VHH binders against C-glycoside deglycosidase alpha subunit (carB). Designs and how they scored, part 19

Target 1, 368 residues: C-glycoside deglycosidase alpha subunit (carB), of Microbacterium trichothecenolyticum (Aureobacterium trichothecenolyticum) (a0a0m2h8p8)
Amino acid sequence: MTALGTPIQGVTLYSFTRAFHGREYDLEGLIRKTAADGFGPGLEIIGFSSFRGFPAIDDAYAGWFRDLIDEVGLVTTSLAVNADIGIHRDRLLNQDELIEYMTLQIKAAAKLGFPIARVQISIEPDSMEALAPIAEAHGVTLALEVHADQYASHPRILALRDRYEKVGSPFLGFTMDWGATVSGFAPSLIEAYRRRGASEELLGQVVDLWNTYYEQGPPADQADHGQRFGSFIGLAARHGRPDLGIDFGINGTGLFGPARVDDWRTIAPWIKHVHGKFFGIDENGEEPSVPVRDLVKLLVENGYNGAISSEYEGWHWNYWQSPFDIISDEQAVQRSAAEAAGSRMITDLAEARTQLGAWLPNTEGAHA

## First folded at step 5 (VHH)

Design k9 (from e8 with R27F S56Y Y101W; framework vhh_8h63_2)
Fold by ESMFold2-Fast, scan of step 5:
Structure k9 (fold): chain B 368 residues (1-368), chain A 121 residues (1-121)
Amino acid sequence: as target 1 above (368 residues)
Amino acid sequence: ELQLVESGGGLVQAGGSLTVSCAASGFTFSDYYMGWSRQAPGKERELVAGITSGGYTYYADTVKGRFTISRDNAKNTLYLQMNSLKPEDTAMYYCAVYEKWLFGSDTYDYWGQGTQVTVSG
């Protein structure tokens, strides 16, 4: 028997994207509110959208940021970085330029005290291999995000896993995103469509169509996926609502991944960070569309000692509720699930700092 | 600085072919759902073809079998190959980027300036 994992409770500021971009909170205000509301101790931040001049971070600003994190009683976990080859208006980055751009972001993560950089799914295995010695030199683990419309056993993800195994670097791995393993169409999104005037018959048929695809599992190939996407658009059109077709297709095939919880076992040893994605909490205090309890159980049973960053994505359509009112309810489900699995979530700052330091590489420039 | 620049439109005779292209910059092109929509004067904008970040494609029934959408992630370019064109295909054609986790509002869609396609006969 291996020891059960004790994941660290945390949140990603991505949950509050609308509040931040709407100027409701600046970065300092959002960090302070996150700490005060008890969403820590773990904190994930989106680098490009949150830090002025990113990835250029001066020493004084980095010192101020680390001091703020210490003052409010949080610990930095993952910095979301960009693998953007389109940063110039007139040309694309080649591989060497992409590696240099990623290197600047890795240095920024280290300077700000983040032990992990969340890398976007678009990056190729050759680029991850080339970045491994750079990641090691700066003490930052690269965790490529696995999210819908991909999943743990997707051929692209398995190719990355096989390259990680060959390279053998502890600085390469994955960010597990729970959106890849959804078990129901989000009721909060059905309510959003209802508020946009969709009929109950149409709403019932959208749910039924997604459930049919969930029973079949992930699409077999490009033609199957195209047919699924088109079937959502056709459904909307048949009900006189072609204006909803693309939304049904994108969400039904791209946001709500139909892969099963056990699919994560294919890459479990390489999971370095977790996005605890969720779309709503029902009147019983449960997440009706994401199997949070089974996902936490899998992580605990596989000895996961990293952080779970609660990631509320219901804010994209739920304009009638504050994202600050729902995170604690989802975190309560995570704590309950860990306890039911014979373990617990770490919520104490000192304990989180100690475990994160042991779980993730500690180097000069990483958070103490 | 998100920017989409469409090109390749023009006048073509019914039954002819055109390829329109969209050069994208200022965002991680390969991570986004991309599409081609069209709008004729006095009509609503409609999606005619879409392609996911994973490369899966969709076509409206009106263009299925005649149009082909493709992407070149190395060039940040989206293409729409239009064959067997009909007078009813006459419209301004727009390149669009869709945030796959943002929906329910046109404010989450980003559109280029468009390229005019006119089919005679």
Scores: ipSAE 0.011, ipTM 0.417, lowest interface PAE 8.8, mean pLDDT 85

Design m1 (from e4 with S102K; framework vhh_8h63_2)
Fold by ESMFold2-Fast, scan of step 5:
Structure m1 (fold): chain B 368 residues (1-368), chain A 121 residues (1-121)
Amino acid sequence: as target 1 above (368 residues)
Amino acid sequence: ELQLVESGGGLVQAGGSLTVSCAASGFTFSSYAMGWSRQAPGKERELVAGIYSGGSTYYADTVKGRFTISRDNAKNTLYLQMNSLKPEDTAMYYCATWYDEKGLYYPMDVWGQGTQVTVSG
């Protein structure tokens, strides 16, 4: 039996993609605002979209970045890295080239001070095994993201888990993305469709169709997934709204995963980082589509001492609310849920730094 | 930077066949769902065919049994083989991707000039 976990409060800058790419904030400004608004102490950043020239990071820039993080009172958690085998126009990367590309990103994570690299879902078990000694050499834990349309008990994820067990490296694991275990179609997205002129009848049928798939559970195979996607497109077309079809399909099958919270038990011991995915907060201060309380309880009960990076993705459609106004409400739900489970979230910087170093195998002597 | 370049459009007689192609670069093509959308003058853009990373396919009822979508992951190329073409298939055809990758914007990416398919009859 494990002791109850004390997860570290944090945020991913992916929550603020619109503000960053819209040039409302540069990287420094966004980091400073995140710290000032109390979303830390944990901080996740997406490497490719945030750092110019990534994964080639200048030494002076890396020093500046680490100094900034220290100055504002945050701790770097996860750097989101890419597994893009299509980076060349005329060919795909072979395995050796992929390993080299990933090695450059692991080095960038280490240089910038990130103890975790979030690896994309497309990497195969053989590649993760090959990367384990490289991860260890650089002190960076590789956490492959589990997100919709995959889920913890998906055959691919279980194959990765089984390889991790065989390899026995503490530098291999998963990033748990709560979007894989959604319990309702996001009301904020229904409101966005309403604002785009969708009828109440169509909106009710979108919700009903997703609820039908939730009751059935995850798709049995790729053909079932394709049929579910097509069913959302067909629904939109039958109501004279083919302009909404792809959007219904993407969100209904790719963003709102219908797996159950308990499914995470299959990989819980290998969870190294968490994307606290959410899409809105209702008038009661709760997330109506993501079972945040049950997810936090599962993490606490499984002894999770890593960071939960709150990841607001309602910004894709919610143009009427600032993401800076909603993160604190979701983090309050996380803190409340941890307390209800007999534990707490860590919000103190010094305590977060100490626990993260002890939780991850990324610091020499931290586990001596 | 994500780039999609469509080609292969042209004029064809009703009942004929045509293949359009899309060359993709700047992203993990093999990990993305890809598709073909079309837009005829005065009509909404519609997705006519889609193919997932695992090879599963989707077809709109209007083209099912006549169109075949395929991908060559080694060449980062998407294809649409169109058979038994009808005048109603006349449209600008656009290559599309509809899955978010962290660091790319949601919604769907449909970029480039497209490729015009005109079916006479």
Scores: ipSAE 0.012, ipTM 0.453, lowest interface PAE 8.3, mean pLDDT 86

Design m2 (from e4 with E101S S102R Y105S; framework vhh_8h63_2)
Fold by ESMFold2-Fast, scan of step 5:
Structure m2 (fold): chain B 368 residues (1-368), chain A 121 residues (1-121)
Amino acid sequence: as target 1 above (368 residues)
Amino acid sequence: ELQLVESGGGLVQAGGSLTVSCAASGFTFSSYAMGWSRQAPGKERELVAGIYSGGSTYYADTVKGRFTISRDNAKNTLYLQMNSLKPEDTAMYYCATWYDSRGLSYPMDVWGQGTQVTVSG
C-alpha cells in the first residue's frame, strides 16, 4: 500500500463555457470570480478558447497573466491543448508537423506557467514518446485525457500506458476524467428531456436501459458499442420521439461511461491530473450520477497528490442553473470523501504550490 | 474553423449503388464521432449511420444491411456506401460530427451543406 494522497482542490474554466463564450465574463473577470468564489487554488484553462492568438503568446501578456494568477491567489495546473492534424484546410499534418505543432503548445504552457498540458486522446503512442524529451526540456508534463467513451482499461489507453512504462519518463501520463466511470444516468439530463416533453414512461426506460449497460460494464467490442448506441435511438423511436434518439445515444454511450471506479487502478500510477467531471447536485448536496466519494477514495488510496479540477458539464442541457452555484457543493463532497478516506483535500495556496511542485517534475512550485 | 464538405450524390436507378463522401478539415478527425443523416422533403432529419472514433457503428433499421459507413482517419474522410437503393432513400444526405470523447449532446457540433441523392423507379 502507498501513503495516502492529499489531492489539491481546483476547477477548470471549461465549467463556465456558457458564461465565457456568451461574453458574460472575459478571461480576467472569470479568473477573479473563480478565485473569489473559493473554487481554487488549482486552476485549469482551455488554451485555444481562452488565449488570443494561441499558441503564440508574447512575453508581456505572459507576464500579465502570471501576475494576475499571483494577485488572485491561484496556482495554474493544466492547460488544455489541441492535437488537430486537420489544422490546415487543404492538407493533414504529418508526424513531424504534429510534433512541431505540439511543441509550440508546450512552449506556450511553459510561458504561461502551466506545469501540465492536457493532451487530446487522438495522439498515438509514438507521438507521446517523441514528445517526452520536449516536455522535459520545457518542464511541462503531458497528461493525455481518458474520458468516455474510452476508459482506463480500453485497448488504446493500455497501449499508451505500456509505452509510458517502456519510455519511463515522469513527463508522460494521463488526465483522469470521471465521466468514464458514471454510476447513473444524470437526473439533470432526465429533467431536461422532461422539459422537452418526454413522457415519464420513456424517461424511466432510458434510465433502465442505461442501468442494464452499467451492470454489463463497458462494451465487449466496437460492435457491442454500436448496438448500445442504436438501442437508445430505437427506444426513442418506439415512443414516437425520434427527435430525442441521437441525444439519448450520444449521452448514453459517449458521455455517461459505464466503467467501474476500480477500472482506474489500471493506470493510477500515471495519473498526473484529474477532471472532476459532474452533471448536477441534488437536494442532499450529492452528485447522483458520478460516484465522487468512491473516485476520491481511490485517488487518496493510490497516493494521488495532484490537483482535481472540478468540471461541471451539465451546462450543455441545464439552462436553469448556474455552474457558479453548484461547484462549491461538488467540492464539498470531494473534501468530505477525502476525510472519510483518512486524508484531506488541500485548499491552502502555499501548501498547494509546495505539494504540486513535489508531485510533478519541473513546476513553478519546484523553483520557488 | 472546422468544415465538412459532402460529395458523391446524384441520380440513380432503384437497385443501384452510390458512395457519398465527407471531407473534414480544421479539427482532429480521429477524435470525433462522425455520422450520416438524411432529410427528405417535409420530413425531419434521420440519423442513418454513425461511427465513433474507436470504430463502433450504428445503422438505422431502414438501411441496415444495405448501407456501410467507414472512415479514413489518415485522409480525414467519412464514407457511406449505399447499396440496393430504394426510391424512399431519396433525400439530402448530411455529414455531421461531434467530439465523442467529450460526449457533446445533440445537436451535433457541425452539419455539412449536404449532397442530394435521388433514386428513381
Scores: ipSAE 0.012, ipTM 0.440, lowest interface PAE 9.0, mean pLDDT 86

Design m4 (from e4 with D100S S102K Y105S M108F V110Y; framework vhh_8h63_2)
Fold by ESMFold2-Fast, scan of step 5:
Parts: sequence; structure tokens; C-alpha cells
Structure m4 (fold): chain B 368 residues (1-368), chain A 121 residues (1-121)
Amino acid sequence: as target 1 above (368 residues)
Amino acid sequence: ELQLVESGGGLVQAGGSLTVSCAASGFTFSSYAMGWSRQAPGKERELVAGIYSGGSTYYADTVKGRFTISRDNAKNTLYLQMNSLKPEDTAMYYCATWYSEKGLSYPFDYWGQGTQVTVSG
């Protein structure tokens, strides 16, 4: 029997970070606009930046939030949580303190109605193992985010996968971030550098340098990664633009991951949520730097029935276009790609709720 | 909230040594790449040294072999040990952090107050 996936359409509010922090929208306003603009039905929210006092969530506030989500016709997918062990100025949290901190965030996710907690990449296999019974007790799946400068076949990610295999908990998995498998330097960022006065020669050499690394694939080790970062800084300096060096290094090595789409097959069975990372849509209605069509095809072929939360991250540099004008274009590419793969994206709320509840070991609304 | 506070700057003679420090709070310090940038009057800001979460380091050619970046994850502190100082090293030194993780802006959005290093001849 052919088991093609039918991923659920969604968005992460991280796409609208500048609008939110610029006080253009409060959380309620942003949720209502997201629903009205048709970016749902799936909704991901970043806990620490969206909920005041996080992870302490008042019962009355949680009830208000659940009522709002129901009113606007969305389904909560993932709550992004912190693995912050540096909260004390003079020391790191030990494992027991980290587990306590994570437990509070898992409880917050359950209280707010999120079936998934996106865990930051810094958490170690021993901690994920220790959190598995807590995740199960609260009905929240822990999905550790795989983003650049890491990738599916990275030794750290493989170590987590191997621990998940041994533990055997359906409450442990990964959030796939498409930024780990970028196929070109984002044209919108090249335009941002042009607007900052970078020469066409420098811009061409930035693109050429990143393409060289793309052909080589991911860095062999941490020293190779450091050398790649330094090479972007050195390029900026050679052109009399040391002010651009850090930005070139961060984006070239930390945002635009050079791993190939098929690398995701290494962890595909453990993918619980997807960040549909993208940086721009061109005049043909395509994403010129992220291979959206191939990524959606891989998910469909691997039976993925979870949510894809579109994540526009071009807002970091693209101040001249609204993120609200671009999400629908990227989601159209996702729908087209799923159809071309012999499947479809789910855009209906009732169908999304039913499928998400069947896809995860926890159920949306089970903790309401 | 992410906080970076630089200290340890001062006046030093050419050929001397100085250590600047950056006290960090409000984030998982050990998981973030950290760096030191400097800016001299009338010049652009440049990254002189960086250290990744895994301990790998970067140095600008102008300081390679003279400066050493290090981190104490237990104390949430970043250090820059500057040896064989030259008058050209005179600048305001800024601590910065960067991470592709959600909830953080680019590291130039997270600048400390800076610490002034003046090298006299």
C-alpha cells in the first residue's frame, strides 16, 4: 500500500518577528491576521518571545489563548522552547536543573495546547533521554531543531538519532529546518548588501565563495567550519568592507547550510515538525535559494503527515517588503510540489486537527 | 534577555599585554559563538577574533599569533588576551554573540557598551 504523506499547511509567527517587536501587532493581533490571511491552519509560536513571563503561564491566560485559537480557526502545532543553561550569570545549569527548566516549558506547552515543543539544538542525548518520560506524562512531543550550521548527517544529530532509537519513545524526534539544505545564496540578501553599498565585484565573490562550499558539501569538522566563517570575513576585508565581514560569515555558514536534500533521509522517520524556511520569492513565484519542491517531495515520499510551518526569515535584511505579502506565495509552491509528488497539502482545519492527532502520540486539545 | 558587559580595557605601552573580558547572561553561553570586534575612530568596525561553541577559533590576520580568544563556560565569560600590542590595536573593543537559533537577532544587534584599549608608543 502506497503511504504518501499529506503534510499540513502552517506558519510560524517567527516570520513576523520585526512586526511583533516593532509593536505593529501584539500577539492577539498577529494571530488574527495570520488566520485572516489564510496562512493556517497550523500555527507555531516562539514561547519565550511571545508569552510574557514564559514559562510561567497563568491558567486564565492559557484559557484565553485556547479560546482565541478556537475562535480564529487555527490549530496549534509547535511551541518553540529554550534549552538555556546560562540563565545564571556565574554558572551553568546542571542536568537536574536543566530537566526542571525543560519540565516547566513542557507543562507550558501542554497548558497552551501545543502538541509539540521545538527543542533547541544545544540539548544533549542524555537530557533528551531523561525528558522522554516527562514528555509522555504531559503528552508533548519533543522535536529537536536541526538547523544550519548542523544538518541531518552531522555527528551530533546522528548521536541524537541513535539515542532515540535505543530509547524507543514516540515522544522524541526532530524539527526539520530547511535552512540546513540551501541550494543558493539568497538573492534578497545580495540585494540588501547592494543597498548597503557593496560593490558588484564583492557581491559576485560572496556568491562564488558560497557556491564553492555548496559543491564541497558540509564542513568536515569544527576547524573546517571556522575556516569557512573566516574566509567570508577575509573576503569582506580584502574589498575594504570589514563592516560586512561578520554578516557574510553568519549568513554564509550559519544560515545557508550547504547540505543536500537527500541528507534528510538519514533522520526522516524521526521528523515530527518542519520549519519551511525561506528567504524570498522570485518573479516566477519560486524560492531561488531553498529547494522547496524537492524538500516537499522528500517529505511526501517518506509519509510525513505533520505540519510544515512556513518560516520567512528574509525579514532579517529585507526591510523593503512585508513578510505578510510573501508567505502565501511560498505556500503555493509547497501545495504545487505536494501535488506533483502525487499527494496534497492539508489546508482544512477539521482535517488538519484529525490528522495531527493521529500523526503524533499526543492529541491537539488533549491537555486543554 | 541577552546581556553582554565588557571590561578590562585601559592604557598600555607598545609591546605590552592586556586582557579584556565579557560577562554574558540571559542565554546558553556554551551554545553560542562569541567574538570580539573593534572600532578605531573614523574606521569601520571589524571582527578580530571569534570562538565557536565547539571551541574552534578564528583570528583576523592583523592579530593572528598575538591575540588569544577563550571562553569560561562555567563563568559565562569571554576573554581576549592581547599580547605584543601595537599602536594600531588602539580601538573600542566590543563583545558580540551570534547564533542561527530563533529568538536572537544578528550579533551586531547585541553589542555591549564596549571597552577602550589605548596603546601608546
Scores: ipSAE 0.006, ipTM 0.384, lowest interface PAE 9.4, mean pLDDT 86

Design m6 (framework vhh_7nfr_2)
Fold by ESMFold2-Fast, scan of step 5:
Structure m6 (fold): chain B 368 residues (1-368), chain A 122 residues (1-122)
Amino acid sequence: as target 1 above (368 residues)
Amino acid sequence: QVQLQESGGGLVQPGGSLRLSCAASGFTFSSYAMSWVRQAPGEGREWVSSIYSGGSYTYYADSVKGRFTIARDNVKNTLYLLMDSLKSDDTAVYYCAKWYDEKGLSYPFDYWGQGTQVTVSS
């Protein structure tokens, strides 16, 4: 039992993108709401969408932000940053320029009190290697997000893992996104399609097509991935619903990853943060498409002591349920799963701060 | 302020060619997947083609596969649709569409251009 992990309960504000960008809440209001609703203690924020002028963060603003986090009783976990090489209208960033841009974002993370920066999946191994000493200098762990259509054993992810092993830096790792390993097409999205007038025959065939790909496992190469994408679009067209084709393709191949839960064992030692991706909660209080219980069990068995940031992404199609009403239900499934695995989720702020500080290689960038 | 501006449409004879352009501004173009969607008179929108952020992954509707080529210039922030062997049923308003998401892909498309009319007729 001493080898079992005790993951920290948390949430990413990405769950509330519709409320935030719809101006229902500003950043302060959303942070206060999140704390009041009990979704903490862990808090992930998307850097460039949430902080005006990011990555330029002045000292007064950083102090205000840290004071707010302390006041509401949260602990900052991950700041989502980007590896945008196209930030200039007329040219792409070269590697040196990308390293400079990423360095500014790492400094912003440290200044705001985030011990982890979530890096976008498109970054190259050479860039991650070059950033390792910068990450260490600022006390910020770089966690590249493993997201569908990629998965833990994907050749690109294994190439990153092999580079991390060669570099030997404890400041390099992965953010595990549960959307890479789903076990069914999200029923909440099927309901959204039904509300858009899709026939029951079409809906059944979308589910059947995704299940066929799940049995086959992840696509063998880019051509296989393209064929799968096109097959969802063709299905919609055959039923006279070409308006649904792109949606079927994107979600069926880019959001609902068909890799198996056990696939995560290939990179488990490098998992620094987790996106507890989910798409809906059913009438029984369960997630019917994401194998939350098996994913939490894997993390517990692998000694994971970091945060799981619950990430509701059903907001893209589910307009009839508030994300504020379903995060607590998903978090209850996580707690139940950890208990069933012989462990528990950490929900206490002081314990979360202590454990996160011990889990990560340098806590100078965190509230610990 | 996200802006998408399509151009390059017009009247063309069957078997002819057109090159559509979509000038993008107000976002980091190279970080987002882009698509072309068309709408014929009195019909719903039909997906035509998509290209992932780096240009490595391209997808086509069966009706245009082998005849159309999607391309992007991340230096010029421009999306292209090169249309060859045009048919009368390719007649539609063609829209440039962007996926706007912190993770790079999300549906529905968050932003659409005004469209450019393509008419294939003798």
Scores: ipSAE 0.012, ipTM 0.376, lowest interface PAE 8.5, mean pLDDT 86

Design m7 (framework vhh_7ocj_1)
Fold by ESMFold2-Fast, scan of step 5:
Formats: C-alpha cells, structure tokens, sequence
Structure m7 (fold): chain B 368 residues (1-368), chain A 121 residues (1-121)
C-alpha cells in the first residue's frame, strides 16, 4: 500500500488567457493577481505564449522572473512547452530537429526555475527516450500531457508508459488532464449554445448523444472517433444549425473525454503533474461535469505529492463570468475531497517547496 | 461546415501595401487558431503568419517585420496587413483555421479558397 499523497494547490495561467491577451494584465500583473487571490502556491505558465522570444530566455530576465516569484510567495511547478513538429508549418521537423527544439525548451524551464516541462501529446516514445538524459542533465522532469481525445489506457499512452518503464528514468512521466475523464457535458457550454440561439430540443439531444458515448466509453480506434465526431456534426445539421456542428464535434470528442476516473490507475505511478481542468461551478459549489472529488481521491490514494494546477477552460465560451471569480470555488472542492480521502491539499509555500523538491528527482537546488 | 472567405487580394506595385481579410461564417470558437499561408506556382504552401487562440503570433522569417496578423472586433475575423511588398510575395494567399488549445495542435484544419496577390516590379 502506498502512503496517502498530499497534493500541492496551484493554478495554470492558461485559466486567464482572455485577460492576458486582452491586455488587461501583463505577465507580472497576472502573476501578482494570482498570488493575491490565493490561487497558489503552485504556478504553471505556458512558455510560448507568456515569455517574449521563448525559448530564448536572457539570464537577467530569468533572474527578474525568479525574484518576482519569490516576492509574491509562489513556487513554479510546470512550464508548458511545445512538441509540435509543425513549428515551421512549411515543413515538418525530423527527430534530430525536434530533440534540439525540445532541448532549448528544457534549458528555458531550468533557467526560469520550473522543475517540470509539460510536453504535448504528439511526441513519440523514441523522442521521450532520447530526451531522458537531457531532462536529467538539466533537472527538469518531462510530463507528457494525457489529453482528450486520448486517455490513460489509450494504446498510444500505454506504449509511452511501457517505454518509460523500460528506460527507467525518474525524469519521464505524464501530466494528467482531467478533461480526459469528464462525466457530463458542461452545463456552461449548453448555456453558451442557448445564447447562440440553439433550440432546447437540439441542446437536449447534444447532451443525450454525449451521454450515449460516455456509456460506451472511449472510441475503439481512430475510425470510431471520426464517426463520433461526424455524428455531432450531423446532429447540428439535422436541426438546421450546421454552424454549430464543428463546435459540437470538437467539444464532444476533444474536450469532454468519456473515459472513467479509474482508467488513470494504468499510469498513476508516472503522474508528475495535474491539470485540474474544469468548466464551471454550480449553485451547490460542485463541478457538474468533471468528477473532481473522485479524481482527487485517486491521486491521494496513489501517493501523489505533486501539484494540481487548476485549469479553468470555461472561459472559451463563458463571457458572462470572470475566471478570477471561479478558481477558488473549484480549489475548495479539491481541498474538501483530499480531506474526505484522509489527507489534505498543501497550501503553505514553504511546505510546497519542500515537498516538490523531495518528490521530484534531483530538483532540490537545481534551479538556484 | 465552417466557411472561410478571403478578400483584399489584387495587383499592387512593389513597395506598396495590401490588407487581406478572412471572414469565418458560422464560427466564433475561441480555442481556434487562425493563419495565413501562401503558395506560389510550383512551390509548396508555406506559413505567412498565425494568431493562436490566446493572441500569440508567429511569422514566417521572410515576412517578419513587414506583415502583421490581427483579429478584428469579432472573433471570427482575421486580417493580414502586408507592407513593403516585393515580387517574391506574389502567390495565392489562403486563410486556415485549426483547433489550438494551449498550443496543442488538433487535426481539424479548415481552408479557404484563396485570394491572389500579384506584386509587379
């Protein structure tokens, strides 16, 4: 039996994309607001969208950034990095070019003080194996994001897990994204579709179609996934709303993954970071579409001592509520769930720093 | 399906400017990236500029500093301001959209029909 985990409370700045790109806050302002609002102590940042010239990071800038993080009382957890072989768009990167591109991003993560780099789901097992010694040399753990339309027991994810086991590096693992294990179509998105003039009959049928797929579980293969996607488009078209078809398909198959919470047990020992994906909080203070309580319980029972970065993604469609007003409500659900599981969330900065440094391999002092 | 309609192309003298517009009908999803690509006869299609769901931008090396990509007041409109045009910029310009959550590439590419830009010496 594994000792109960004490996950670290945190947030990803991706939750505030609208405020950041609308110039309501620059990076410093957003970091200060996040700290002031109590969303820490853990902080995840998206590298390519937040740091000018990424992955080229000046030493003076890195020093300023680390000083800012210390001043506001946060601890850096994960830096989201790109593994997109299409970064040039005019040609694909070969493996050597990808490894070099990833190496620059790993160096940037180390320089900025991030102990984890979140890697995009498209990277292959051979590339992760090649990156393991580079990750170790720089003290940065590579955590490949398990995101819908994939899931923990997906053949591709299991192939990565098997390669991680063979390589035996403590610097390889996964970022768990809760969007892979959604238990209901997000009510806030149904409301957004209603505001776009969708009929109640159409809205009910979108929910019913997604529930049918939830009962069936994840698609058997890529052809099944394509047919599910097409069925959402066909539903919209049959109701005279072809303008909603792609939105239904993307959200129904790519954002609201129908895998079950227990599916995460297949890779739980390799989870290095968590995206606490969520889409709304209801009148009872619960997330009606993401099983937050069961997900936190699974992490606690599996000894997870890393950070959970709350990731509000309802901002894509919910223009009537501020993201800053909802994160604390979701984090309260996480704390309550950890306590119900016989543990707790870490919210103290000093304790978070100590635990993260002890839990991740060779990260203590590596970013000093 | 989402439809992308490009406009603003035409004939222009070297050193001149053009502004291309791309209007997406029936589409306002904020997770989408929008981009401009170009293709000259006998050459591969190449990235000119992209604007991601969060507002971050990327440019092809050959246009950086001369072209600017932006979104209009509506989320479903994208513009390409092209300054200091040269004969090498002559191509069919295509608008494209794809799902780009957190920089995560999603294989949902929609292309417009293209608009011709011809730069004369």
Amino acid sequence: as target 1 above (368 residues)
Amino acid sequence: QVQLVESGGGLVQAGGSLRLSCAASGFTFSSYAMGWYRQAPGKQRELVAAIYSGGSTRYGDFVKGRFTISRGNAKNTVYLQMNSLSVEDTAVYYCATWYDEKGLSYPMDVWGQGTQVTVSS
Scores: ipSAE 0.006, ipTM 0.259, lowest interface PAE 10.8, mean pLDDT 84

Design n2 (from b12 with S54R; framework vhh_7nfr_2)
Fold by ESMFold2-Fast, scan of step 5:
Structure n2 (fold): chain B 368 residues (1-368), chain A 123 residues (1-123)
Amino acid sequence: as target 1 above (368 residues)
Amino acid sequence: QVQLQESGGGLVQPGGSLRLSCAASGFTFSDYYMSWVRQAPGEGREWVSSISSRGSYTYYADSVKGRFTIARDNVKNTLYLLMDSLKSDDTAVYYCAKTYEYDSWGLPYFDYWGQGTQVTVSS
């Protein structure tokens, strides 16, 4: 019998990509809006899309940013960093160049006050091992994102877990992304396809095809994954809609992961941050395709004391609903689920700062 | 920033051949399915071909099967479309398309990046 976790309520600004990209809000405005709307206290930001010149952050800007966060009453949780080795047109980064690139981003995270860096899924175990002493030196935990089409028991994720266990660094772990364990094709995306003229017969068959894969579980290997992707393209073509084929394939195999909630138990002790991925809220205030209640229960039962950053990703297709209107509903489901599991979500700033500082292996004070 | 730059289009006679290239930057090319999509004048976008992240699986529209070959070079971050036995119906602007993997945040859509390259099959 271990103590139940008390996850910290939070949000990622990724949820507001349309508003930010469309210049409805600049970074400051978006931070102030999220604080005012009560989506905190935890705040995750995407480094490479939010900070100009990233990862080069000057002292004056970092000071301004930290002051803003303190003024609005938020706590920085995770900074999403880039591990793309293809950042140059003519070549790939070698391992030394990747480590240097990651080191600059870790330094930027520390400078901006983020105790966690979300690392992209493409990074290899050897690179994570090499980065562990750098992460420790800067007080930044590296949390590699487990995202569809991968999942907790995926061979690549298990190889990372085994390396983390061998290395024994408290600065290495995972970001749990709920999109890996989806229980239904998002109804909001089916509606988006309907608005693009897809027939009810085609829409029903897209749902049926995804449900077939859900019953089979995650793809066994790369061959199975490729076959599933092609099957969505073929379905669209058979209905005279080849214009929808790639979209069906991308979303059906890369966005809506068919792994089961229990799969997360394989890596639960290494979860350092959570993306509370969701695609819509129904008329009952529930998420119809992501099993939020079961996911929160699993985190609570496994003693998770980190933050859950609510991540609305339905903005890609749902033009008729504002993320500012639905994130509070999704967060209410999280709070309800934590209470049902015999615990609670932390929503108080001072309590969130104290718990995050005690739970993460930072070399700074109690506040990250 | 995702950047896709297509090249290799041009005017060719029926039965001729062309090789299209797409130079990619701003993302981990080797982790993504890549696709070729075309648009003929006055028509909607038509999917042509896709290739898996490591090149193990290739998929073709029925209209091009047996005539086109999709390939990739993950060391050079380049996608190719080898087009043989070209027909007048193949006349279109050809776009290199990154299939979306949601670990590359900050961009709302990755369908058609770049200007495309014009292929005209005519005398």
Scores: ipSAE 0.006, ipTM 0.419, lowest interface PAE 9.7, mean pLDDT 85

